# VH-VL binders against q58766: the designs that were tried, part 6

Target 1, 244 residues: q58766
Amino acid sequence: MIIMYAIGIGDNKEEVLKAYEKLKEEGIEVELIDNPKLLVDKLLDGEIDGAVRGSLSSSKVILYLRERIGKFYRASILKNPFTNGIFLLSPVGIDDISEDKNERIKDKIRIIEFASNFLKNYNIKAKVAVLSGGRLGDLGRNKVVDETIYEAEEIVEHFKGNVDIIHNGILIEEYLKDGYNIIIAVDGITGNLIFRCLGLICKIPGYGAVILSDKNVNFIDTSRNANWERYYNAIKFLIGGDFG

## First folded at step 14 (VH-VL)

Design y6
Fold by ESMFold2, fold request of step 16:
Structure y6 (fold): chain C 244 residues (1-244), chain A 118 residues (1-118), chain B 106 residues (1-106)
Amino acid sequence: as target 1 above (244 residues)
Amino acid sequence: QVQLVQSGSELKKPGASVKVSCKASGYTFTSYGMNWVRQAPGQGLEWMGWINTRTGDPTYAQGFTGRFVFSLDTSVSTAYLQISSLKAEDTAVYYCARHYNWDYFDYWGQGTLVTVSS
Amino acid sequence: DIQLTQSPSFLSASVGDRVTITCRASQGISRYLAWYQQKPGKAPKLLIYAASTLQSGVPSRFSGSGSGTEFTLTISSLQPEDFATYYCQQLYSWPTFGGGTKVEIK
């Protein structure tokens, strides 16, 4: 093919190689790269069209990526169990957004903008749901819950009209039933916990974590200890957004 | 009270360009998305894409990613459709239509007929 | 990317008749469907949104129903001013329109 992709290979070599061989059988050109800096440089310099971290060290790859492109956020790509589409869950890194209330709102606004643009590149219309810690009828019962509700309402107000965006509290299952495909968690901890429950315990299929940035970075982050299907699926997603 | 007023009909030769305007009044322009819809003579409605009126970011439907450009002038609450390298098959009525949260297209411009003929 | 099929494409009816138009989606769209009326030489006019919610100022003889993949627009007692072409539109994804149903008065 004209399009070239790469998978990082460090530990867990057997699973990465198995993914590589399956992709090769399908005629998909993939380079195996064992150097974190080289993986990032080739992606950003345009020598490859997309990259999966694979089994390379997260701290080495992600740190260097941050040096090259600045601040970014991560979103987990999961299959929607009700509609068989996908949704992006963000933030999922525990330190992706600020502890400071004012900066946290700005972070979530940026996440929505970048996630919407990401989906647009795959010809997917964004439908955004902003989570909070309770239902609207819970106002006045708990100070922390109240703060999450006010924060969610402020974010919705920023986008409503032009964007299909909603806040109706904590009801993630109703949003997913209605085909909402950008789910904004209260913070990185809640996003991470939602991912672990849905992806790791309930085993909802996923495609790794994408980089959300104002740079056009075609990169999927994967666990260094994943099975070969995770690496294979990440490449298939980069090629054409194959969701199953 | 809400109104979308489009520029008048255009007669053009193949290869020329045209710019259609859509001026909004009676509402906060940046609170609604703006869409462009094409209707060829005797045919149905075809969504061409939209422009986010808060950010100015356009999105084009498949088949409209080349010669069609959406733009805004928020200081006069106006959206624009530019069509370059006009072809005979571009002959159609072009509508602007606003949306809110993608629930509906509730107000439409009166339409602008663009005729492309030798 | 979601295809909408309207049926019938053409119908002829008398004043006072009950008219039913169907719209079928190629995949589930929940209740994200709108109906429009277009008279010759005019822009489309919104009648129904969210499958069944009547737009303000639209006569109560118009109603909508359905969810998922099958939707219906009903005119309970056809009037002379209802001669028009009717379009469904999905807004679940990037919008698409049905092919239209032309309603002619006998």
Scores: ipSAE 0.721, ipTM 0.882, lowest interface PAE 1.2, mean pLDDT 92
Fold by OpenDDE, look of step 16:
Structure y6 (fold): chain C 244 residues (1-244), chain A 118 residues (1-118), chain B 106 residues (1-106)
Amino acid sequence: as target 1 above (244 residues)
Amino acid sequence: QVQLVQSGSELKKPGASVKVSCKASGYTFTSYGMNWVRQAPGQGLEWMGWINTRTGDPTYAQGFTGRFVFSLDTSVSTAYLQISSLKAEDTAVYYCARHYNWDYFDYWGQGTLVTVSS
Amino acid sequence: DIQLTQSPSFLSASVGDRVTITCRASQGISRYLAWYQQKPGKAPKLLIYAASTLQSGVPSRFSGSGSGTEFTLTISSLQPEDFATYYCQQLYSWPTFGGGTKVEIK
């Protein structure tokens, strides 16, 4: 069976093509697709084994994907600067989870479940760290922060005893140092900020965002403004490369 | 008090199947993950995998896929290990052990000796 | 998988001796290490977790130390009931055990 992957090509063509060329040099065959629906259809119909959104429109590709497979979450894959492993960061979209407290908690629970299963498929034990808006010692200083702390505690309580899960406040650096590989942000805005700071400013290697759902979909969501390395890494991730 | 009580010793022929039970008591069964550990005669401890007692989702260690099946009956707070197509090298004591947040295995079953001999 | 190497595999000691067992991990595991004691025909017994936390009911002569890749179990004064096999276990990733250290009477 021939294994085939695809990268979506919209704007930012130079970077996508650069990734394409680099992959080609390595003997990796990738199809460039400039049609959002075609990219998704080919993936879901089994014509390709994996797809990267590339620089295609998110509103077109993601929405169509959602139409085809239903609700899903995303997690950004980043390299852990301390351990050289990877970690999943979720949510990273501004509207990926509910604004309602109870529904938000459910969303985070689902994210953890899907993310854990995702890592399991790569023979990686899930270690979940739930972020809140402050240090544990900050409790009582701010009502909003308090709420995030309580919410995190509720999530930990849900998984308590079975899942390797921890809540120790906002100390993401400590989580990463200890090798936690699923980081649950307070919300999509927070997650997106974390991603942008670590990935785009500090240039921590990233591999795009994976799809988290009850369906196994080899799709990597990438930014339309990413550099060639992001697209390249996304394909390499799909291929199952060594990530440390 | 917390107890894990396993089923009795088994003597099987190659190719047969065995199902070991681990009954938990003294705590909320679904609040702690259950692990299986193998120990061949005179050898060390080997982690076989675990099962999420809340979801029933099993995870198998490398080398313990295919012939090994973890399952639950939560109504009786019991975890099961089934081994099919038994081989001589499967001769070992099998332990169930619970963990809490993956910090430690604090309670163990007494072990079940499975002997595979022609 | 993360490999744990215990040293020594066998140790002969006398009652009252200070005993030290080492566990080395193939990669950093932070403090996610536990120590167990096993006597013949019995299930392992938890002694130490989180590298240095003594399990309730375990005598204070047992202690654990270390972080990252090097860990140590120490018995300050060996007692007759301490002759057994000791295992380290990492829970940083999928659990793995060390090869064990059998503490025998000299």
Scores: ipSAE 0.830, ipTM 0.917, lowest interface PAE 0.6, mean pLDDT 95
Fold by ESMFold2, look of step 15:
Structure y6 (fold): chain C 244 residues (1-244), chain A 118 residues (1-118), chain B 106 residues (1-106)
Amino acid sequence: as target 1 above (244 residues)
Amino acid sequence: QVQLVQSGSELKKPGASVKVSCKASGYTFTSYGMNWVRQAPGQGLEWMGWINTRTGDPTYAQGFTGRFVFSLDTSVSTAYLQISSLKAEDTAVYYCARHYNWDYFDYWGQGTLVTVSS
Amino acid sequence: DIQLTQSPSFLSASVGDRVTITCRASQGISRYLAWYQQKPGKAPKLLIYAASTLQSGVPSRFSGSGSGTEFTLTISSLQPEDFATYYCQQLYSWPTFGGGTKVEIK
């Protein structure tokens, strides 16, 4: 089999072309696709082995992907600032998980399952940390915080034993220092805020967002207006988890 | 009270297959992951992979993805290792070992010697 | 693939001696290291996990220390039943074992 990757090209053509030329210089064959449906169809039909949205419209590509495969979640791929590894942060968008408490717990369980399988495909053992809104000693101080703590404990109990999973409250920095590579945010708002702080303010390198689904979809979502390095890095990640 | 009891030793010819059993007792079988560890004569310990006892999903270490199959029968709290197309270098003691949250392998089976010779 | 290097691979000691075995990881593994004892013809037995936590029922003469890349197992006063092979194991990633340290009587 021929291993082939594609980058979507729409607006922001200069940056996509810079990434394409850099990959070409390294001997990496990439197809440039300007049609949202064609990009998704080629990926899902097995004609290409991985795809980056590139500078194509999010609404056109993501909507069509959802039509083809149904519900999915997204995880941001970020470099761990304390180790040489990566971590997945999920959920990162409001639409990814339910506002209903019981359905939100089920969503997070599915995210953990899909994220673990995603890492397994890269020969990475999952180490899962579930965030809550406080420390364990804070029980009884705030009803909303208490609910997030109980939710996190329920999720941990679901996986405890077979899976490497913990909850020690809000202490994301300790999780990252200890090499936890799946970070489950309380909700889409907190996940997005964490991403904006780490990725946009502190400028921790990011590799885009992966699709978490029961379908095996080798797809990286990137900003329409990204610099060429983001498109380049996304392809390198798809090839073999190369984070360079 | 916690015990992992493995099936008896096996003497096989090259090209044959073998199925090693590991019967668990004294705990909730699906609450602990099950691992397989190989030890060739006079050699150290080598992790072969594990099986998620809640889902039945196996994971194989590199080098163990072809001829080695992990499976479960949860009705009798038993894990299995099947080795096909046996080679002389498969001669080893095979251990099952459970884990909890990947902190440790706290209980091990007694080991099953598989000898492959002409 | 995280390689664990044990040192020494072999040592000779007398009852009552203090024994120290080292385990070096090829990359940082935090405190996710376990120690096992294996006697001839028997399965390994867990001694220590999380680098320094003594497993229930293990004599207090056994202790572990270290984090990151350097770890030690210490037996403060060697007893006749302690002559065995000792293995370290990392569980930070997919597990790997050290090569073993055989402790023999002098």
Scores: ipSAE 0.703, ipTM 0.887, lowest interface PAE 1.3, mean pLDDT 91
Fold by OpenDDE, fold request of step 16:
Structure y6 (fold): chain C 244 residues (1-244), chain A 118 residues (1-118), chain B 106 residues (1-106)
Amino acid sequence: as target 1 above (244 residues)
Amino acid sequence: QVQLVQSGSELKKPGASVKVSCKASGYTFTSYGMNWVRQAPGQGLEWMGWINTRTGDPTYAQGFTGRFVFSLDTSVSTAYLQISSLKAEDTAVYYCARHYNWDYFDYWGQGTLVTVSS
Amino acid sequence: DIQLTQSPSFLSASVGDRVTITCRASQGISRYLAWYQQKPGKAPKLLIYAASTLQSGVPSRFSGSGSGTEFTLTISSLQPEDFATYYCQQLYSWPTFGGGTKVEIK
């Protein structure tokens, strides 16, 4: 049985093709697919063993994937610039979690559970940091920020004792310095912004975003504006990711 | 007061199975993780793994997969360690120990000596 | 796995002595370090956590310091009941223990 992988190719063709060529040089054959539904269908039908969204439209690929396999979350795998380990950032999709407070809390709890299990499969102990919208001392300055603080505290309380979990405000740099490897953003917008700043601007290495679900789907979500290295790393991860 | 009370010493033959219990009292059982630590005679402490007391999900350290099984009975606040296909090298004192947010193991059982001998 | 190396493995001291035990980690573990005391036939007892926080009920003669890769446990004035084996433990990743330091009477 031949193992096959695919990368979606939409806009940003040059970067996708660079990744394709680099993989080819290493003897890794990857199919280029320019149809969002075809990419998902081939994966779910077992025609390919893994798929990377590449530069195809998120609004098309992700929505269709959601239609096929149901609700799922995404966690971006990024290299920790302080420790050289990896960390998961979630949510990173603008519509991955609910706008309703109670449902949002449930979503974040599920994300933590899936993410922890993901790391466990790689023999990595989960260390969870929950972000809020400000420093703890900022409580009372802004109602929206206050809500994020209370929400974070509620999530921590849910896991407290069993799980290595912390809430210390918006101090993501401190979380990463201390080696926390699951970063829970306030919402998908915040998470996406964090990713764009760290990944696309600062160029910290990454492997794309994995699917967090009860279903085993070898799909890596990538940005349509990513460089070739990110597409390349996503395929390499699918082939056999090793985080040390 | 917080207490972890383990079952008594065991003498087994190679190939047999043993099940050690660890009964917790004096605190909310599901609010703390439970760990198992092995100590061979005259040797140091070795972490075997842990079990999430809220979800029942076990995690085993390298070298403690297959023959070792962690389980719970939350109705009686008890954690269990089962070792199957016992070997002479399994002779050791086994401890249960709770952790809090993975900051420390603050309470330990008194230990259970398991001796495997022909 | 993160390895912890304790030194010395054995320490001979007298009552009233200042005792220092070192624990070195194979990689940075921030302050995820705990110290335990174990007496023969007994379970380990938590002394220090978070590298320097004294556990409730533990005598003040015990103290911990350090961060990153090097940590120390200090007993300012050794008491008769302090003769025991001491272990460091990291909880940065899956927990591991040092090899232990046996403090015996001179």
Scores: ipSAE 0.898, ipTM 0.948, lowest interface PAE 0.5, mean pLDDT 96

